VHH binders against F-box protein At1g11810. Designs and how they scored, part 43

Target 1, 377 residues: F-box protein At1g11810, of Arabidopsis thaliana (Mouse-ear cress) (q9sa94)
Amino acid sequence: MTTTMSTLPVVLVDEILARVPITSLRSLRSTCKKWEASSKTNLVGGKATARKSSHVGFILIGDKICSMKLDLNGGDDFVDTSVNQVSAFDGFAISQLFHCDGLLFCISNNHYSNYTLMVCNMYLGETRLIQNRSLFESYQNFCSYAFGYDSSKNRNHKILRNNSVSGGYEIYSLKSDSWKDLNVDLEKSIHLWRLGSVSLKGNAYFRVIKVIEEGVWEYNLLCFDFTRESFGKLLSLPFESLGDEGEGIMVISCVRDDHLAVLYQRDTLGIWISTEIEPNKVSWREFLQVDLATLDGFPDVFIAGRFIVDEEKQVVVVFGQETELDLNHGNAFIFGRDGYFTSFTVGDAPPEDFTSYVPSLVSLQIDKTGKRKARDD
Short names: E, the ipSAE of ESMFold2; O, the ipSAE of OpenDDE; V2, 0.75 times the mean of E and O plus 0.25 times the DockQ between their complexes.

## First folded at step 13 (VHH; framework vhh_8emy_2)

Design d24 (from z3 with S31Y; at its last look DockQ between E and O 0.60; V2 from the best seeds 0.72)
Fold by ESMFold2, look of step 13:
Structure d24 (fold): chain B 377 residues (1-377), chain A 123 residues (1-123)
Amino acid sequence: as target 1 above (377 residues)
Amino acid sequence: QVQLQESGGGLVQPGSSLRLSCAASGFTFSYYAMHWVRQAPGKGPEWVSSISGSGGSTYYADSVKGRFSISRDNPSKTLYLQMNSLRPEDSAVYYCARSYEIHGEVYTPFDYRGQGTQVTVSS
């Protein structure tokens, strides 16, 4: 274990250290290296119908972090899945999972009177426990989080936290191992989805609504710039969501090669991928449009959750939300062009999150001078 | 105007029960998730419990789980908090608050809260 625990209660520190055995860290590191090698051989470009395409990452099923490999075969889009619980986290009940720069930021609720925030480098086998201020420990379930890094030489990784009750913001710096209050200039009409942000190129992107009047709102995209430590302007979406019926569902995801993807579901399911994405600028291209109402054999009720874009196979993998899945269908769908779709099951319950894995040499250790070790990449 | 009016607080002994009410007006009550928040003197606000707009989903802070029960009555536009087995550390001003909820998903921050009702549990 490579963590600092200066802000944890004495009892909690003992319990955490007792539950992360060194043998589990070595085993996880070896697994990640093998997984990385497999991904490189299976994710290279080529003819989609003849070649296996693999997606490797970490998912949250229930309260457990699992490793996942999805192999998309050519031709019929046959799916092979491999889902394994990560034993290094067996002592934790994880409620949220974020990925940035090959690091996982995890929120655990497996301690009765305390919540644990941790950052993990699965490639190096390092875990860093993040100190909490006593003011915010009871609000972890109702905080909105984001994970990113600034443009400094060695990338200072940071965690943004918004308290739903006070509306206040604070930011944690991994290099300084400390929180500070953050004053933000955000219009009162803008509300962030509490449980979701995605990290891309060091910055975080939120699904937000802009409220015009009661029952009248529209989706927008908002970036938090971790270098400036401020929000950008509202970013345009490639679809209209303004309306008094409020039935559309928006989901955001990252595409592994540094793009943002957005899904918008009504009677149709649309997926767009960013061509440019910066704190104050976005451009989109259409990736896939599916008219759900015309699909023979598709369930009458489906609500999109997290999704994965496969540009080479020209498909999208969409995990359904638990409450609207038919017993006769899996908890995930693959949609392609020309009305193609199929369903499959991953795990025993629908995944709550999916985060692509990118190996990292970023060290989480604090040297004797308080400086984080430089990245060797 | 949006209005939230808490009531039902008081001074009680440890182990007692108390039921808080929050009367809502000036908005479409069922459109919003509702929350109970408490704040003790010299401390930051603390989330206690939440309930979805339909009333179908309820959530509790670990410190109150099993002792407190949240409910709502949408026809009467009223939110409730049943507090059992009260402890001195439950002493606080209790506020009801609302937030936008889209497709069962809560948005932040809470955009309105009431004036609060005092709960005092003397040991």
Scores: ipSAE 0.711, ipTM 0.870, lowest interface PAE 0.8, mean pLDDT 77
Fold by OpenDDE, look of step 13:
Structure d24 (fold): chain B 377 residues (1-377), chain A 123 residues (1-123)
Amino acid sequence: as target 1 above (377 residues)
Amino acid sequence: QVQLQESGGGLVQPGSSLRLSCAASGFTFSYYAMHWVRQAPGKGPEWVSSISGSGGSTYYADSVKGRFSISRDNPSKTLYLQMNSLRPEDSAVYYCARSYEIHGEVYTPFDYRGQGTQVTVSS
């Protein structure tokens, strides 16, 4: 029997699929029906066991979206990193990148006075441009965005944004392809980080500050529930962060699609992972504590920007922020237990965002009838 | 008490220049990113320009890019907007506003704004 692509053992197909770059999955699906079926079954829902050892996702470097594969399995001090620009975003200057349920939400500041919002399914090769509600709404560069989905059967993906000037909120629904005003109010003392929401299980989590008094604030976590279309209560953090400009830096990230992680950098670097997380409740476990002053080769000036937690290897990868004081030049640091410390270079600049990626079958196509094409189960 | 007071507005001809000022008091000026927003009659508020707390970073709406220049003097707690090559469409009430900036990161919303100064560009 002549071995063809369609006659390959399922195990081999799975191995191949696991090794294929995320940007090539679409092409791989077109190889044959069997591969497509296998892709649908094994890639969707995290069953790709083979990818457990690597971190695969998208990053924003400058204004370009790149795919990234980070392999931490190469032994001591061996990091294999592959970064490739994603051609699907050619011509777009990307300012922000969000990920939710295998979809990318991107904000582009193109030559046009108007920000372009787009949602992309990289697995299906679909892109939806989101129309602005009003031609007159100068989309301010200072809006905070969140990307999530509701608990409906087909998961209606939604975008939340605030107007920094007016203080109002609006929400976009993929299903209806429309914006609506959202009548939600936050306490005046609560401020959202402009760039920082993380999607987890359909909800979005914001890094926020609560202003206690003038010049005095504390970090908090705030959830937006896309099902209820409301904010939850301020969620307690596992560290004290009361301070002013001299206070530590908080960063949030997802651990796969299951947990939220928080990084707090001051004199030490602390990482906590949520054990349980809901819009109104969170519990934390400590993952790592690092005394930065004890690490040889750690820069004097470093501000954590993004980070990845590898629970298997028990390490954290931390990317720095570009600051006026330090450009960091694309360096990343890996911290582990027992004083494990190493560094590697990701690129010419530190990534502004990292999103773990899991393929999705969510179609972005709007049928002429205005109905979202149902997920082919 | 937090106060922002705009000044420098007026009636000017197209192509002319105007310099707006915003005097800030009641808070640590350098801890905040500062913003100019404008609102024309019948229109919603429009973002115009922003400047970081240190003044090292500036941002402009496309509509004003190349014509307007934002600056700040932290010691005097004053925000400025130099407006050149003014157009009728620039006519609006201009407001200065503040937002928290922590470690170079801006937070939303703008929590305070001034009373505004009227800018009218007309032939």
Scores: ipSAE 0.803, ipTM 0.919, lowest interface PAE 0.5, mean pLDDT 87
ESMFold2 (binder alone), look of step 13: mean pLDDT 87; pTM 0.879

Design d25 (from z3 with Y59R; at its last look DockQ between E and O 0.69; V2 from the best seeds 0.74)
Fold by OpenDDE, look of step 13:
Structure d25 (fold): chain B 377 residues (1-377), chain A 123 residues (1-123)
Amino acid sequence: as target 1 above (377 residues)
Amino acid sequence: QVQLQESGGGLVQPGSSLRLSCAASGFTFSSYAMHWVRQAPGKGPEWVSSISGSGGSTRYADSVKGRFSISRDNPSKTLYLQMNSLRPEDSAVYYCARSYEIHGEVYTPFDYRGQGTQVTVSS
């Protein structure tokens, strides 16, 4: 019997799928029905066991979205990184990248006076352009965005954004393909990080500062619940951050799709992972503490921008933020327990964003009635 | 108390130039990103330009890019907007506003703005 693509053992297909770049998954689906089925069952929902050792996702380098595969093998050759520009975004200058439930939400600053919002399903090869409302059009550059979904049967994905001038909010529903004003009560003392939020389990988590008095603030975490369409209570962080100009930097990231991680950098670098997280409650466990001053080769000036936690390898990958004082030139650092420290280069510049990626079957198609097609289970 | 006071507006002909100033007081000026926004009659507020606390980074709306220049003098706590090649559509009340900036990252919303200065471009 001639071995064909369709006659390959499922185990072998799974192995192949695990090695296929995320940008090639669409093509892979077209190979045969069996592969498509296998892809749907094994890749969707993070069940691909073979990818557990790798970090696969999308990064924003400059204004380009790239796929990234990061393998942390340990030893002297600890890092194998593959970065490839994603052609699907050719022609777009991307300024922000969000991920939620296998969908990418991108903000593009095209030469045209208007920001373009787009949602993409990279697995299905679908893109939806979102039309802006006039109300927020003039402030698009300063909007803070969140991407999430509600708890409805067919998860309605939604986009939250604020007006930086008025402090108002509006919310876009993918299902209805429409914006509405959202009256949310947020204390005036709470300020959101402009570059948006991290999505976790349908909710979005904002890095925020709470202003205590003029020039005095503290970091907090704030959840937006897309089901209730409301903000939760300020969530306590596992560190003290009464800050002024000398305060450390806080960064948030997802650990797979299950946990939120917080990084706090001052004299030390601390990483905590949520054990339980809800819109109004969070608990933390310490993952790593590093005394940066003890590390040979660590730069004098470094500001953490993004980070990845690998719980299996017990390391954290930290990407720097470009500042006037630190160009960082795309360097990343890996921190581990017992003083483990190494560095690698991702590209010419540090990534502006990183998001882990899990394929999704969420269709972005709108039917003739203006309704999104139901997810084919 | 945080204070922002705009000045320098006026009536000018198309093609002319104006320089707006915003005097800041009551806070550490260099620690905040500063912004110019404008509002024309019957229109919503429009973002015009932003500058980082250090002054090292500037941003402009496309409508004003190449014509307007934002700058700041931190010692004097003054924000500036040089407006060249003015057009009738630039007519608006111009406001300066501030936002928190921490390690080069901007936070929203703008928490303070001035009373504004009227700019009218008319032949």
Scores: ipSAE 0.792, ipTM 0.914, lowest interface PAE 0.5, mean pLDDT 87
Fold by ESMFold2, look of step 13:
Order: structure tokens, then sequence, then C-alpha cells
Structure d25 (fold): chain B 377 residues (1-377), chain A 123 residues (1-123)
């Protein structure tokens, strides 16, 4: 059974409605009275908001999901932030968060040595629990995950999972409500980052390393194609990581659901945006280069985590990664042209995940009875 | 040439303690995350615990949290698992395993494991 979530924070509800086209707002008002009240207080688009860049989404701070609104203004107060814990998840300790097609995929542990896999449509207030194969297997939290959809007419949403111990893969289909073992042909020299993949246009992109010889590796990018249910070829990166002695940090993100962005951090912070990206082909353009050694007041140790690109303001927002080396608790940085940077605090702990949100009308209900209706009039 | 050798298993009574060791060779031990995995007959492998290359970060499966303690001694290239308050359901072959770790981030899958050491908790 699908569980409806009708207790979204009013701030997030307002921002979700601001992203929906005006005709859709009128049609959706009939589905929730509190959303109708919120929609009457917002004007989507218009002249007064043309100078603002707003980024809305969900962020994982510690083990809590928070809603986040980030406004980049043109003026003295360049950044305004609003961060609110999502009370609907108060009973869960969230370890991973993924977004695809307006759906949120969450992995959590409860207090009884169980885990919960769930897909949420925050706009419709629907939640679907994903039945796991083993209720007591702790390895569910030691998997690499990806969330995407195939190119079928009605987009079958799928979850890919790799078991860290066996190296085996399995795939879940929301349509069939079932897992199956997946035989993938991936070279042993390829290792995936456990905690992250990024969904773009239905496919998932992984930061990976390719081991050249024992202890010698380089970063690569790898796509899982949810239509073919297979990995593509290693995709070229716009930077060289071989010979960096493991000092470089690579992060991937999406830009407006249209392109992939990649960050590479050493003494410089480089940002590139894809101009073409497919499972077997990628092209890049440079977006921003920052010489971190020239920034007065920038911390001596910082490890980049998730980031947000704002093309209009020509800046990037970079959140710190939680690690024993991370000395920047709760700080986020904004980098721009000509040595511009500033910071703000987003919580009491470094944020671990951020995913931009786009409203979705995709229903999570499993329904076989709707295909044959008896006429009664 | 990567080698992992477990030892310290045995037959014990419920409520007993055991300390497992894993001797590592053929690689730079401190550059890798290390893990304990166990496998009971007729079951798939189960992750037990992990420790970062520096030893500064540890994680445990819920089934063993509070009873087991993972540690490592990087100079001697040795991984340990202290198992307290053992239960019959802890009976399994215990393996140590290795994974790449870069800036505190673990990469999957585990690329090497040892031959294992048997732990049997009598009923």
Amino acid sequence: as target 1 above (377 residues)
Amino acid sequence: QVQLQESGGGLVQPGSSLRLSCAASGFTFSSYAMHWVRQAPGKGPEWVSSISGSGGSTRYADSVKGRFSISRDNPSKTLYLQMNSLRPEDSAVYYCARSYEIHGEVYTPFDYRGQGTQVTVSS
C-alpha cells in the first residue's frame, strides 16, 4: 500500500507550487486543500523575480532529510538560505538520498535493526515501501545504489543495487514490484563510489576509479543505462587525475535536469558542464576555474561534496563532505569569477547529499484493477 | 600477491569472547579500508564491520553493534575483531576483506578476501 504524505512544510509546498505551470497549479488544487491555500499566495514567474536564482531541493544533514531553499540575489546579501527538517521522516535515520523524475528514493535504518527502502512523491504525498529480499541483512546499507527509468512509453522506474561483498547486481522494477538478479559485464578494475550516483534523463552516472596497477588508479565516469540494463563505456573526463597521488577530489552533479557537471578539486577547483552526454559519449565545456591557494580566508583543509551550478549568476555552491578530514562543519562556499567567494552555514554538521527537486505527477500506486472497469450506468 | 590470512577462530560457549586477527601482506595496508564478513553454511555472505585506513572511522552491522569491536594496527599490518557476548547465530566462517578508500570514501566491491577462520558457538 502507498502511504500519502500530507504534512510537508508550508515553505517547501510554496516553492514546489512555484515551479509548476499555472494551469497545472489550478488542476492540482483539487487534490489538497492546504496546497490550494499555498498556491494563492504565490506568483510563478514575473518581473519581480527575474533577477533571483532559486534552488530548491532536499538535503541530507547527518541522518535527517531537510528541505532547502537557496536564493542567490543580486546585491549586498548575495545568498539567502532556508533549511527546514522534514517532519514526515522523523522516525527514520536516512543514510542515502536520490532524486529521479520528481521522485525521491531514500534508504534508512530504523531502531529495530531493520532497514527501509522507500520511494516518495513529495508533491502528491505518496510513499511506496520497497520490499527487500532479506529483512535482517545488514548489507543493505553497504550497497551502491542508482535510481532511474527506462525509455518505455510510461517510464518504468528502477533501482539498481550492487552488493559490496559479492559484487553482484540486482535491479528492482516499480512496475512489476520485484527484484531480479542482473548479470553485468564490468571489468574487475572498475570500482564504484559506494554512496553516490546521479540520475540524468533516466540513466545513472557514477564516479568510478579504474585501477591501472596495484595502488595506481584514475577517476572515470560510467553510465548505467536503465533501458538496456547495462553499463556503457568509460566516459572521458575533462581533467587528468592519473599522477595526482590520490590528492584530487571528483564530484558530479546535475544542472537543471539537462546536463551533468563535474568538479575536480586540487590546488584549483575546476567545474565543467556537459554539452553532450549519452551512455557511451560525452563532451565538456569549462564553466569555472578557481585557484584556492589565492583565496584569503579559505580553510586549509576542505573536501568538496555535492555542489550546485548557477549559470545565470556564474557561481557554484559547494557543500563539504563528511569525513574525518573535514574541518568545515556545516559550511558551504560560493565561488565565482575573479576570486569571488563567500560562505554560509547550512546546519550543525556537514551536509552529505543534496538533490534538486522537480514536481512530479507520477503515481506510486500499484493498481491492476484499473485496467478493466465494469460499466454501471 | 595480495594476501589476507585470518586466525583466532574456535569452538566456544554462548556468552564467550574471541579475538580474530587478519594478517595482511603484498599491499600498503594503511591505504585501504578493511572489513569483516561472515558466512554461515547455506547462506550468503554478511557484512559485519568496517574500519577506515587510518583507523579513525568504524561501522558495524546492527546485529553485532555493542558486542563486537573492530581495530587495526597499521605498523604490523594486522586487522582485529574482538567478539564479546557470542551467540549461536554468530557461528560462521569469518573473512577479512579489502576495498579502495579515497578521501574517506569507500569504493565497491571488496576486491580481496582471505580464506577465513571458523567460529562456532555451541548450543
Scores: ipSAE 0.714, ipTM 0.873, lowest interface PAE 0.9, mean pLDDT 77
ESMFold2 (binder alone), look of step 13: mean pLDDT 86; pTM 0.873

Design d26 (from z3 with Y59W; at its last look DockQ between E and O 0.65; V2 from the best seeds 0.74)
Fold by ESMFold2, look of step 13:
Structure d26 (fold): chain B 377 residues (1-377), chain A 123 residues (1-123)
Amino acid sequence: as target 1 above (377 residues)
Amino acid sequence: QVQLQESGGGLVQPGSSLRLSCAASGFTFSSYAMHWVRQAPGKGPEWVSSISGSGGSTWYADSVKGRFSISRDNPSKTLYLQMNSLRPEDSAVYYCARSYEIHGEVYTPFDYRGQGTQVTVSS
């Protein structure tokens, strides 16, 4: 079979590539020969330029999806941000946002209808509504979701959800355009955070708790393997949470689509990055430790939300969680070594989420005959 | 031991109101999110409403939004569901349920429920 080149205009390709972090450009080039030549012309100054400390993605501010570019141009004093509302979503009130393989999975609460589930390819301008199963009365909003793909040749993208009431699981396949019940082997003592997961290399990672006895629990990490359609074993964390009497805050994030990062907040804010991460195996290295109590001018009330790691500049960008944020200090913080911190504001309200973005050529369109391929005759 | 006891159900006419109560014991009530779930004959359980441990956040299924109101009284360890404009479709056994909540964030699935209270809406 002869490889088919993309027909996208060179001008459009160049503009999109200028917005993508350097670690993502290599993946993009493997999907388009035309883009390979264009990508080389857009990479001014090689691999180690100042532009390589840029973070591009989507953030959720209120119920609106915004694109964001964050440039960390120096450790001294300056952050460049650009945040633009994505007008394509103006008719939707977005409550959750997931990114996987250059696709966005969005959950929308339309004012006059049930929640809408959709998968979007923002680069191709394609949106696919996810057909729900048989609804009897209303659409459920107390589910935990995950988005990923299996290891098949052309990657079948899938959505996992669990029902808080029944504890049951179901999985949607983009290839078959259908849901099925999923029988999982998960101990009753394990509870998943309702509001989501992060996707890494096609699999999903959940912040969970394991209940030891009534009111006594510890944080754990759990992977859902979209190829095997099963959970792995509990993955060890680089910190102990039992001795914290429920005071610690754990957050997970991805680093350049390669690694998982975990943040653990008490009097100190610790960040670790995975050196190995698979459904049944994890290894960690320390990235940053910050003693929040020693920071002059740091707000008294702060709860860490989603965060971004910049390994080159040795900093983390942490979005504050609205319920405990002191709004006088902005809604985003940068922490570094030796007591460095600063704050800034993105958008008109505290961001609720952030996900990195890599453009994708994956088409969301279904075959001409709908869900199934027609026979030849 | 964790115990949840529902009460306040009954037989009522369409358009009526009822208030359900759930008495909690055996755990630190204010540290957990609380939920109402209902189950009609021959159907699986259906989520109705939820409330955070502090009472600061509430959630409703679309089928009951605007008609039902969830609340809690943490000193008395009691959860409530005010049901207005009742319809025959609301007929079910109503259960209260508990879930872990950590720093305002709810975990799944619900880990305890009571024995339920019957609500029947018919002329």
Scores: ipSAE 0.703, ipTM 0.868, lowest interface PAE 0.9, mean pLDDT 77
Fold by OpenDDE, look of step 13:
Structure d26 (fold): chain B 377 residues (1-377), chain A 123 residues (1-123)
Amino acid sequence: as target 1 above (377 residues)
Amino acid sequence: QVQLQESGGGLVQPGSSLRLSCAASGFTFSSYAMHWVRQAPGKGPEWVSSISGSGGSTWYADSVKGRFSISRDNPSKTLYLQMNSLRPEDSAVYYCARSYEIHGEVYTPFDYRGQGTQVTVSS
């Protein structure tokens, strides 16, 4: 029996699929029906064993979206990183990148006077450009965005954004392909980080500050529930962050699709992972605590920008924020237990954003009736 | 008390230049990102330009890019907007506003704005 692609054992197919770059998954689907089916099955199970050891996702470097594979399985201090520009975004200057449920939400500042919002399914090769409803879209650069989905049967993906000037909110629905004003009340003392939120289980979590008095604030976490289309209560953090300009920096990230992680950097680097997280409730477990002053080779000036938690290896990868003071552009640091510390170079600049990627079968197509094509179950 | 006071507006001809100022008081000026927004009659507010606390980063709306320049003097706690090549469509009340900036990260919304200064561009 001549071994053809279609006659390969499922185990081998799975291995192949696990090794294929995320940007090539679409091509793999076209190989044969069997591979497509296997791909679909593996996607739903998210747990392709082979991917467990690698962090695969998309990053924003400058204004370019790149795929990134981070392999931490190498021997002592071996980090294998592959970064490739994603051609699908050629011609777009990307300013922000969000991920939710296998979809990418991107904000592009094109040479043309208008910000372009787009949602992409990289697995299906679909892109939807979101039409702006307002002529007054000049605020897009200073809007805070969130990407999530509701609990409906087919998951209606939605985009939340605020008006930085008025403080109002609007929400876009993929299903209806329309914007609407959202009447949500947020305390005036609550300010959202402009550059984004983290999506988790359909909800979005914002890094926020609560202003206590002029110049005095504390970090908090705020959830937006896309089902209820409302904000939750301020979620308590596992550290104290009352301060001013001298206060530490908080960064949030997802741990796969199950947990939220928070990083707090001051004199020490602390990482916590949520054990339970809901719009109005969160519990934390400490994952790592590092005294930065004890680490040989750690730079004097470093501000955490993004981070990845590897629970299997029990390490955290931290990318720096690009600042005028940060001379360690492109460097990333790996922190582990028992003083484990190493560094590697990602590129010429640190990634501005990182998102783990899991392929999705969510179609972005709109039928002639204006309805999103249902997921082929 | 936080205070923002705009000045420098006026009636000018198309193609002319104008420089707006915003005097800030009551807060640590350098710790905040500063913004210019404008509102024309019958229109909603429009973002014009922003500058980081350090002044190292600037942002412009496409409508004003290449024509307007935002700057700040932190010691004097003053925000500026140099407006060149003014157009009738630039006519609006211009407001300066602030937002929190922490470690170079800007937060939203703008929490304070001034009373505004009228800019009218007309032949």
Scores: ipSAE 0.834, ipTM 0.935, lowest interface PAE 0.5, mean pLDDT 87
ESMFold2 (binder alone), look of step 13: mean pLDDT 86; pTM 0.876

